VH-VL binders against q8ixk2r445to577. Designs and how they scored, part 241

Target 1, 133 residues: q8ixk2r445to577
Amino acid sequence: FFGMLQNKGLTDYCFDYNPPDENQIVGHQVILYLCHGMGQNQFFEYTSQKEIRYNTHQPEGCIAVEAGMDTLIMHLCEETAPENQKFILQEDGSLFHEQSKKCVQAARKESSDSFVPLLRDCTNSDHQKWFFK
Below, E stands for the ipSAE of ESMFold2; O stands for the ipSAE of OpenDDE; V2 stands for 0.75 times the mean of E and O plus 0.25 times the DockQ between their complexes.

## First folded at step 13 (VH-VL)

Design ge10 (framework fv_recaticimab; at its last look DockQ between E and O 0.71; V2 from the best seeds 0.00; counts 0 for: pae O 2.1 > 2)
Fold by OpenDDE, look of step 13:
Structure ge10 (fold): chain C 133 residues (1-133), chain A 119 residues (1-119), chain B 112 residues (1-112)
Amino acid sequence: as target 1 above (133 residues)
Amino acid sequence: QVQLVQSGAEVKKPGASVKVSCKASGYTFTDYYMHWVRQAPGQGLEWMGYIKPNSGFTKYHQNFQDRVTMTRDTSISTAYMELSRLRSDDTAVYYCARSKHYGSGFDYWGQGTTVTVSS
Amino acid sequence: DIVMSQSPSSLSASVGDRVTITCKSSQSLLYSSNNKNYLAWYQQKPGKSPKLLIYWASTRESGVPDRFSGSGSGTDFTLTISSLQPEDFATYYCQQYWNYPTFGQGTKLEIK
């Protein structure tokens, strides 16, 4: 699966990654932005290794969750996907992070009008449902 | 055995376009990046961009962004690089080169295609 | 772009010599998460395509003789040929693939 990764509950919002420097993509937070499909900021791929890849960089970036964090941060992909980069996109649309045992939820960024995907306890909320478009 | 076989030498006029092909064999074409690198006479290596054959996703170096187009035909495991609005300083040997799936060194190279741009 | 600077640009040596070529990057090529350096070395002979020798700064590509070795980390890297053979006279390039690939300007190794 690849393309825009859109949230069901937060209508018309998609995974978005726009690092300050396109040549330095590691270490920044993935956010949510209105789905527009323009450029490369909203192009992601879910792989057989359970990675969510950002394909704009050589080598490719992969979304990771760092220890003790609830945010999604861009790391580099590896030949063998590390545990903190493994996600399960389930049939019901939930995006499950294997290592933390939490689900990715669309949420409002603290002290901001922006939105971000955050790890939260898994629920049946549509804000935890995702699909590729 | 992995092989990358490129099309033959080209001679072009300034302002013209050139399209070089690179046929891959001996491996799963769609599992690896295909890069294009050029080398002007007596000069070093210059990365132009890459294509991911599975999706067709491309990334070009900014120096070529408005002039280069990389494509592929997965049915025949062939990558293409087209460079337009040619000028004399585009005279070079153009290489296709494979890198591993997650991105690394270029482990296999085509034999190179000489492109000469002269009035 | 990350700038790769090789030293020297050219050198002359004899068969049997120990040869070292250095490469410096304008920024670190070390990835903290996997502790790998995104650096490769290539050999190119006249009229031929480049050949991969070393990747991840120190891993030798399959089929590459043991006399070739890579070392270094961060921004400083070295290619070493422990005992130069006649077939080793060529041009060598370092390459980073931390960002979009860039190459060093090359080091031409000539026979003395």
Scores: ipSAE 0.295, ipTM 0.802, lowest interface PAE 2.1, mean pLDDT 93
Fold by ESMFold2, look of step 13:
Structure ge10 (fold): chain C 133 residues (1-133), chain A 119 residues (1-119), chain B 112 residues (1-112)
Amino acid sequence: as target 1 above (133 residues)
Amino acid sequence: QVQLVQSGAEVKKPGASVKVSCKASGYTFTDYYMHWVRQAPGQGLEWMGYIKPNSGFTKYHQNFQDRVTMTRDTSISTAYMELSRLRSDDTAVYYCARSKHYGSGFDYWGQGTTVTVSS
Amino acid sequence: DIVMSQSPSSLSASVGDRVTITCKSSQSLLYSSNNKNYLAWYQQKPGKSPKLLIYWASTRESGVPDRFSGSGSGTDFTLTISSLQPEDFATYYCQQYWNYPTFGQGTKLEIK
């Protein structure tokens, strides 16, 4: 799949990545932002290797969750997807992180009007359901 | 076998444009980035930009950004580089070369296309 | 741009010699998460396209003789040819692929 990765429960919000330096893309957090489709900040590719790729850079970025963390952080893609970069987009719309056995949930960032994707225990909440637009 | 076959030599006058083609075979064209690199006579290698053939996304080196256009036709597995407003110092051999999405050296290169710009 | 500086610009050597070519980058090419250096070496003979020799700083491309080796990490890299053969006289380039590629200026290896 290629496109904007939208949340079902938090309507009109999409994965968004806007690193402060376009030539140094690693190590920053993926956020949620109103879906607009302008530029390349909201365009991701879901691959047969179970990666969520950010395609506006070479080498390409791949979303990862570091051990013991719940935030989605940009890493560089590898020839073979590392375990912490593997997500399964289930038929029910849940986005399952294989290594942690947790699901990606749209969440409000504490002390903020901003939203971010975070790992949480899997539920049937629409805030844990995702689809490509 | 992976092959990158480029179009033939070109002779151009200053102010003209040139469009070089690079036909790929032996692999899935849309799985690899295509880069363009040129080499002036007796000089080193100069990276010009790349195209991601699947999406058509391009990135150009700043020295060429206002004169270069990179495109592709996925139905015939062919990448193109067009350089406009040619100057005599654009005389060079122009190469296409591929890389993997996760970053790699250029494992296959085209044979090169000589472009001569003379008054 | 990440600037790649090679030394020497040229050198003369005899068949059987051991030679080294140095490449320095203006910033580290090491990605700590995978412990790989995003650095390649190429050989180019007159009238031919470049040929990939080494990638990830030290991994030989398939079909490249084992007399070619790469070493180094971070900003300092070396290509070594342990025993020169007649077919090794060429120009050698380093190249980073940490972001959009840049090449060293080249090192011309000539017969003494």
Scores: ipSAE 0.649, ipTM 0.876, lowest interface PAE 1.3, mean pLDDT 92
ESMFold2 (binder alone), look of step 13: mean pLDDT 93; pTM 0.946

Design ge11 (framework fv_recaticimab; at its last look DockQ between E and O 0.91; V2 from the best seeds 0.72)
Fold by OpenDDE, look of step 13:
Structure ge11 (fold): chain C 133 residues (1-133), chain A 119 residues (1-119), chain B 112 residues (1-112)
Amino acid sequence: as target 1 above (133 residues)
Amino acid sequence: QVQLVQSGAEVKKPGASVKVSCKASGYTFTDYYMHWVRQAPGQGLEWMGYIRPNSGFTKYHQNFQDRVTMTRDTSISTAYMELSRLRSDDTAVYYCARSKHYGSGFDYWGQGTTVTVSS
Amino acid sequence: DIVMSQSPSSLSASVGDRVTITCKSSQSLLYSSNNKNYLAWYQQKPGKSPKLLIYWASTRESGVPDRFSGSGSGTDFTLTISSLQPEDFATYYCQQYWSYPTFGQGTKLEIK
């Protein structure tokens, strides 16, 4: 699966990654932005290794969750996907992070009008449902 | 055995276009990026861009953004690099080279294609 | 672009010599998560395609003689030929693949 990764509950919002420096794509937070399908910022791939790849860069980036964090941070993909980069996109649309045992939820960023995907306890909320478009 | 076999030498006039092919064999074509690197006579290596054969996604160096087009035909495991509006300083040997998705050196290279641009 | 600077641009040596080539990057090539340096070394002989020698800064490509070694981390890297052989006279390039690939300007190793 690849393309825009869109949230069901937060209508018309998609995973978005726009690092300030193209020569330093790691370490920044993945955000949510209105789905536009333009450019490279919203093109992601769910791989057989259970990675969510930002594959507009070489080497490719993979979304990871760092220890103790609830945000999605861009790392580099590796030959063998590390545990903190493994997600399960389930049939019901939930995006499950294996290591943390939490689900990815569309949420409002603190003190901002922006939105971000955050790890939360798994619920049946549409804000935790995702699909590729 | 992995092989990248490129098309033959080209001689072009300024303003013309050149299209170089690179046929891959001995591995799964879509599992690797295909890069294009050129080398002017007596000069170093210059990265031009890459294509991911899986999706056809391309990234070009800004120096070539408006003049280069990279494509692929997955049915025959062949990558193509077209450079338009040629000028004399485009005279170089052009190489295709593969790399892995997670980032690595270019472990296999084509034999190179000499492109000569002269009036 | 990440700028790769090699030193020296050229050098002369004799068979049996220990040769060292340096490469500096304009930014760190070290990935903290896997502790790998996204740096490669190539050898190119006249009229031939570049040949990968070293990747991840210090790992030898298959078939590369033991006399070739890579070291360094972050922004400073070194290619060493412990005992120069006749077939080692060539041009050597470093390359970063931390971002969009860039090469050093090359080091031409000539026979003294």
Scores: ipSAE 0.722, ipTM 0.907, lowest interface PAE 0.8, mean pLDDT 94
Fold by ESMFold2, look of step 13:
Structure ge11 (fold): chain C 133 residues (1-133), chain A 119 residues (1-119), chain B 112 residues (1-112)
Amino acid sequence: as target 1 above (133 residues)
Amino acid sequence: QVQLVQSGAEVKKPGASVKVSCKASGYTFTDYYMHWVRQAPGQGLEWMGYIRPNSGFTKYHQNFQDRVTMTRDTSISTAYMELSRLRSDDTAVYYCARSKHYGSGFDYWGQGTTVTVSS
Amino acid sequence: DIVMSQSPSSLSASVGDRVTITCKSSQSLLYSSNNKNYLAWYQQKPGKSPKLLIYWASTRESGVPDRFSGSGSGTDFTLTISSLQPEDFATYYCQQYWSYPTFGQGTKLEIK
């Protein structure tokens, strides 16, 4: 799967990654932004290794969740996907993080007009449903 | 047996365009990035950009952004680089080279294509 | 762009000599998460394509003789040829692949 990774419940919002420096893409948080597809910020790939790759950089970025955290951050991809970079995109659209046993949910940042993907206990909410466009 | 086989030498006039091909064999073409690197006579190596063959996504070095187009045809495992509005200082050997998605340098290179720009 | 500064630009040596070539990066190439340096070394003979010698700063590519070694971390890297052979006279390039690839200017290794 290639393209924009869109939320079902938060309509017209997609995974977005906008690093401040193209020469240093590691360690910044993935956000949700209105889907537009006009640049490099919203193009991702879901791989057979269960990675969510940021394909507009070489070496490629891979979405990770560090131990004890609920935020999705950018790491560099490895030959063998590390456990904290493995997600299962299930048939029902849920995006399950294997290591933490939690699901990715579209969430509003505390007291803000902005949105981010966060790990939460898995539910049947449409805010936990994702698909590629 | 990985091979990258490039098209033959070209002689062009200033202002023209050149399109160089790079045919891949011996591996799954869509699993690797394809880069283009040029080398002027007696000079070092200059990275021009890459294409990801499976999606067609391209990234160009800023020095070539307005003049280079990289494409591919996955049905024949071939990448292309076209450079327009040629100048005499575009005279160089042009290489294709592949890389892995996670990095590790360029493990295979084409034989090079000499492009000469003269009036 | 990440600038790669290579020295010397030219080097004369005899068969059997130990030679070193240095490469400096304008920013660190070390990824602390995997402890790898995103640096490669290439050999190029006249009229030929570059050949990958070393990647991740110190890992020898398959088929490369063990007289070639890479060392260094962060911003400072070295290619060493422990006992120079006749086939080693060539131009050597370092290259970063932390981001958009850039190359050093090259080091021409000549017979004395």
Scores: ipSAE 0.600, ipTM 0.870, lowest interface PAE 1.8, mean pLDDT 92
ESMFold2 (binder alone), look of step 13: mean pLDDT 93; pTM 0.944

Design ge12 (framework fv_recaticimab; at its last look DockQ between E and O 0.90; V2 from the best seeds 0.73)
Fold by OpenDDE, look of step 13:
Structure ge12 (fold): chain C 133 residues (1-133), chain A 119 residues (1-119), chain B 112 residues (1-112)
Amino acid sequence: as target 1 above (133 residues)
Amino acid sequence: QVQLVQSGAEVKKPGASVKVSCKASGYTFTDYYMHWVRQAPGQGLEWMGYIKPNSGFTKYHQNFQDRVTMTRDTSISTAYMELSRLRSDDTAVYYCARSKHYGSGFDYWGQGTTVTVSS
Amino acid sequence: DIVMSQSPSSLSASVGDRVTITCKSSQSVLYSSNNKNYLAWYQQKPGKSPKLLIYWASTRESGVPDRFSGSGSGTDFTLTISSLQPEDFATYYCQQYWSYPTFGQGTKLEIK
């Protein structure tokens, strides 16, 4: 699966990553932004290694969840995917993070009008359902 | 055995275009990025850009952004680099080289293609 | 671009000598998550393609003799040839692949 990763509940919002420096693509938070499909910011790939790759850069980036955090942060992909980079995109559209046992939910960022994907307890909310478009 | 075999030497006039090919064998072509690196006579190595063969996504160095086009034919595991509006300082040996997706050194290189630009 | 600076640009040595080449990056190429340095060393002989010697700053590529070693971390790196052999006279390049790849200007190792 590849392309824009769009949320079902938060209509017309997609995973978005736009690092401020292309020489430093890691360490920044993945956000949600209106789906536009332009450029490299909204193109992701779900791999057989259960990674969500930001694969328009080399080395490629992979979304990770750092210890104690509920945000999605860009790391570099590795030959063997680390545990904190493993996700399961379920049949029902839920995006499950294996290590934390939580689901990725579209949420409003605190003290902001912007939206971000956050780890939350798994529910049947459409805000926790995702699909590639 | 991994091999990258490039097309033969080219002689071009200023303003012309050159297209160099790089045929890969001995590995899964789509599992590696293909880079292009050039080396002017007596000079160092200059990265030009890469192509991801699986998707065809390209990234070019800004110095070549408006003149270089990298393509691939996955059916024959071949990458191409076309450089247009050639000038004398484009005279160099052009190499293709592979790297892994997660980032690594260039472990295999083509033999190089000499491109000479002269009036 | 991340700028790679090698030192020296050239040096002369004799067979059996210990040779050290330095490479500095304009920013760190150390990835904190896996503690790896995205740094490679290449050897190039006249009329030949570059050959990968070292990757991850200190890992030898398959087939590379033990006399070649890489060290360093962050922004400062070193390639060492413990005992120079006749076939080692060549030009050496460092490269970072933390971002879009860039090379050092090269170090030409000549016979004294």
Scores: ipSAE 0.730, ipTM 0.910, lowest interface PAE 0.8, mean pLDDT 94
Fold by ESMFold2, look of step 13:
Structure ge12 (fold): chain C 133 residues (1-133), chain A 119 residues (1-119), chain B 112 residues (1-112)
Amino acid sequence: as target 1 above (133 residues)
Amino acid sequence: QVQLVQSGAEVKKPGASVKVSCKASGYTFTDYYMHWVRQAPGQGLEWMGYIKPNSGFTKYHQNFQDRVTMTRDTSISTAYMELSRLRSDDTAVYYCARSKHYGSGFDYWGQGTTVTVSS
Amino acid sequence: DIVMSQSPSSLSASVGDRVTITCKSSQSVLYSSNNKNYLAWYQQKPGKSPKLLIYWASTRESGVPDRFSGSGSGTDFTLTISSLQPEDFATYYCQQYWSYPTFGQGTKLEIK
């Protein structure tokens, strides 16, 4: 799968990544932004290695969740996907993070008007359902 | 037996365009980025840009962004680089070379295509 | 762009000599999360395409003789040829792949 990764519950919001420095793409949080498909910020690829790749940069970024955290942070992809970069996109649209045993949910960022994907206990919420567009 | 085979030498006048091909074999074409690198006579290596063959996404060095187009045809495992509005300082050997998505050295290079631009 | 500066621009050496070529990047190419330096070295002989020698700063590409070694981290890197052979006459390039690739200006190695 590749394209815009859209949330079912938070209608018209997609994964988005816009690092301020093209030479330093790692370490920033993935956000949710209105889906537009323009430029390079909303193009992601889900791979057979269970990665969610930011694939408009070389080297490509891969979404990770660091131990004890619930935020999705950009790391560099590696030859073999590290465990913290493995997600399962389930048939029901849930996006399961293997290492933490949690699901990705669309949420309002605390103290902000911004929306972000966060790890939460898995539920049937439409805010935990994702699809490529 | 990874191979990158490029099209033959070209002689062009200033203002013309050139399109160089790079045919890949011995590996899955869409698994690797294709880069274009040129080398003027007696000079070093100059990165021009890349294409991601699976999606067709490109990134060009700003020195070429107004004049270069990189494309591919996945059905024949071939990448292309077209440089327009040629000038004499575009005289160089043009190489294609591959890399992995996670970042890697360029392990295989095409044989190079000499482009000569004469006033 | 990340600027790669090689030193020296040229050198002459005798067969059997230990030769070092240095490369300095304008910013770190070390990714602390995997502790890898995104740096490669290439050899280019006259009339030929570049050949990958070293990647991850210190890992030899398959088929490269063990007299070639790479070292360094962060911004400062060295290619070493421990016992120079006549076939090592070439120009050597460093290259970073931390971001969009850039090459050093090259080091021409002439065998006496």
Scores: ipSAE 0.611, ipTM 0.868, lowest interface PAE 1.7, mean pLDDT 92
ESMFold2 (binder alone), look of step 13: mean pLDDT 93; pTM 0.944

Design ge13 (framework fv_recaticimab; at its last look DockQ between E and O 0.79; V2 from the best seeds 0.76)
Fold by OpenDDE, look of step 13:
Structure ge13 (fold): chain C 133 residues (1-133), chain A 119 residues (1-119), chain B 112 residues (1-112)
Amino acid sequence: as target 1 above (133 residues)
Amino acid sequence: QVQLVQSGAEVKKPGASVKVSCKASGYTFTDYYMHWVRQAPGQGLEWMGYIKPNSGFTKYHQNFQDRVTMTRDTSISTAYMELSRLRSDDTAVYYCARAKHYGSGFDYWGQGTTVTVSS
Amino acid sequence: DIVMSQSPSSLSASVGDRVTITCKSSQSLLYSSNNKNYLAWYQQKPGKSPKLLIYWASTRESGVPDRFSGSGSGTDFTLTISSLQPEDFATYYCQQYWSYPTFGQGTKLEIK
């Protein structure tokens, strides 16, 4: 699966990554932004290695969850995917993070009008359902 | 055995365009990024850009952004680099180079294509 | 762009010599998550394409002789040839691939 990763509940919002410095693509948070399908910022791939790749850049980025965090942070992909980079995109649209045992939910960023994907306890909310478009 | 075979030498006038081909064999063409690097006579290596053959996504160095076009034909495992509005300082050997998985260096290189730009 | 500063630009040595080439990057090439350095070394002989020698700063490419070794971390890296052979006289380049690739200016290794 590849393309825009769009949320079902938060209509018309997609995964978005726009690092402030192309020479430092790791360490920044993945956000949600209105789906526009332009450029490299909203193009992702879910791989057979259970990675969500930001594969419009080399070296390629892979979304990870750092210890103790609930945010999605861009790391570099590795030959062997680390545990914190493994996700399961289930048939019902839920995006499950294996290590934390939590689901990715579209949420409002604190003290902001912007939205971000956050790890939360798994529910049947449409805000936890995702699909590639 | 992995091989990258490039097209032959080119002689161009200033203002013209040149299109260099790089035919890959011995591996799955779409699985590896293809980079282009040039080297002026007696000078070092200069990265120009790359293409991801599967999607066709490209990234160019800003110095070439408005003059270079990288394409590929997956049916024949061939990458192309076209440089337009040529000038004398574009005279160089142009290489295609396969990047290892995860970008860890260029493990295979074409033999190089000499492009000479002269009046 | 990440700037790669290579030294020396040229050096002369004899067969059997120990040779050291240094490369400095304008920013760290160390990835904290996997503790790898995104740095490669190449050898280029006249009229030939570059050849990958070392990647991940210290891993030899397949077929590369043991006399070649890479070391360093962060911003400072070294290529060492433990005992120079006649076929080793060439130009060497470091390259970072932490970001869009950039090369050092090269080190020409000539016979003394």
Scores: ipSAE 0.857, ipTM 0.939, lowest interface PAE 0.6, mean pLDDT 95
Fold by ESMFold2, look of step 13:
Structure ge13 (fold): chain C 133 residues (1-133), chain A 119 residues (1-119), chain B 112 residues (1-112)
Amino acid sequence: as target 1 above (133 residues)
Amino acid sequence: QVQLVQSGAEVKKPGASVKVSCKASGYTFTDYYMHWVRQAPGQGLEWMGYIKPNSGFTKYHQNFQDRVTMTRDTSISTAYMELSRLRSDDTAVYYCARAKHYGSGFDYWGQGTTVTVSS
Amino acid sequence: DIVMSQSPSSLSASVGDRVTITCKSSQSLLYSSNNKNYLAWYQQKPGKSPKLLIYWASTRESGVPDRFSGSGSGTDFTLTISSLQPEDFATYYCQQYWSYPTFGQGTKLEIK
């Protein structure tokens, strides 16, 4: 799967990554933004290694969640996917993080009008459902 | 056996365009990024850009952004680099080279394509 | 751009000598999460394409003789040839792949 990773419940919002520059792509949080498909920010790939790759940089970025955290941050991809970079996009559209055993949910950033993907206990909410467009 | 085989030498006038091909064999073409690097006579190596073959996504160095187009045809495992509005200082050997998505050194390079731009 | 600076620009040596070539980057190439330096070394002989020698700063590419070694971390890196052979006279380049690649200006190694 290649393209924009869109939320079912938060309509027309997609994974978005806006690093400060080409030489500083690691360590920042993935956000949600209105789907537009322009520029570099919204193209991701889901791979057979269960990675969510940021495809507009080389080396490619891979989404990770550090132990004990709930935020999705950018790491560099590796030859073999590290456990904290493994997600399962399930048949029901849920995006399950294997290491934490939690699901990715669209959430409002509490001190703003912005939205972010966060790990939460898995539910049947449409805010935990994702698909590639 | 991994091979990257490039098209033959070109002689061009200023203002023309050149399109160099790079045919890959011996590996899964879409598993590797294809980069383009040039080398002017007696000079070092200058990175120009890359293409991700499975999606076609490209990234170009700012110095070439307005003049370079990189494409590929996955059905024949071939990458292309086209440089337009050629100048005499574009005279160089142009190489294709592959790298893994997670970042790697360029383990295989094409043989190089000499492009000469003379007025 | 990440600037890569090599020294020396040229060097004369004899067969059997130990040779060192240094490379300095304008920013760290060390990724703390995997403890790897995103740096490679290449050898280029006249009329030929570059050949990968070392990646991850210190890992030798398959088929490269063990007299070639890489060392360093962060911003400062060294390529060492422990006992120079006749086939080692060439130009050597360092290259970062932390982001889009940039190369050092090269070091020409000539026979004395």
Scores: ipSAE 0.650, ipTM 0.881, lowest interface PAE 1.5, mean pLDDT 92
ESMFold2 (binder alone), look of step 13: mean pLDDT 93; pTM 0.944

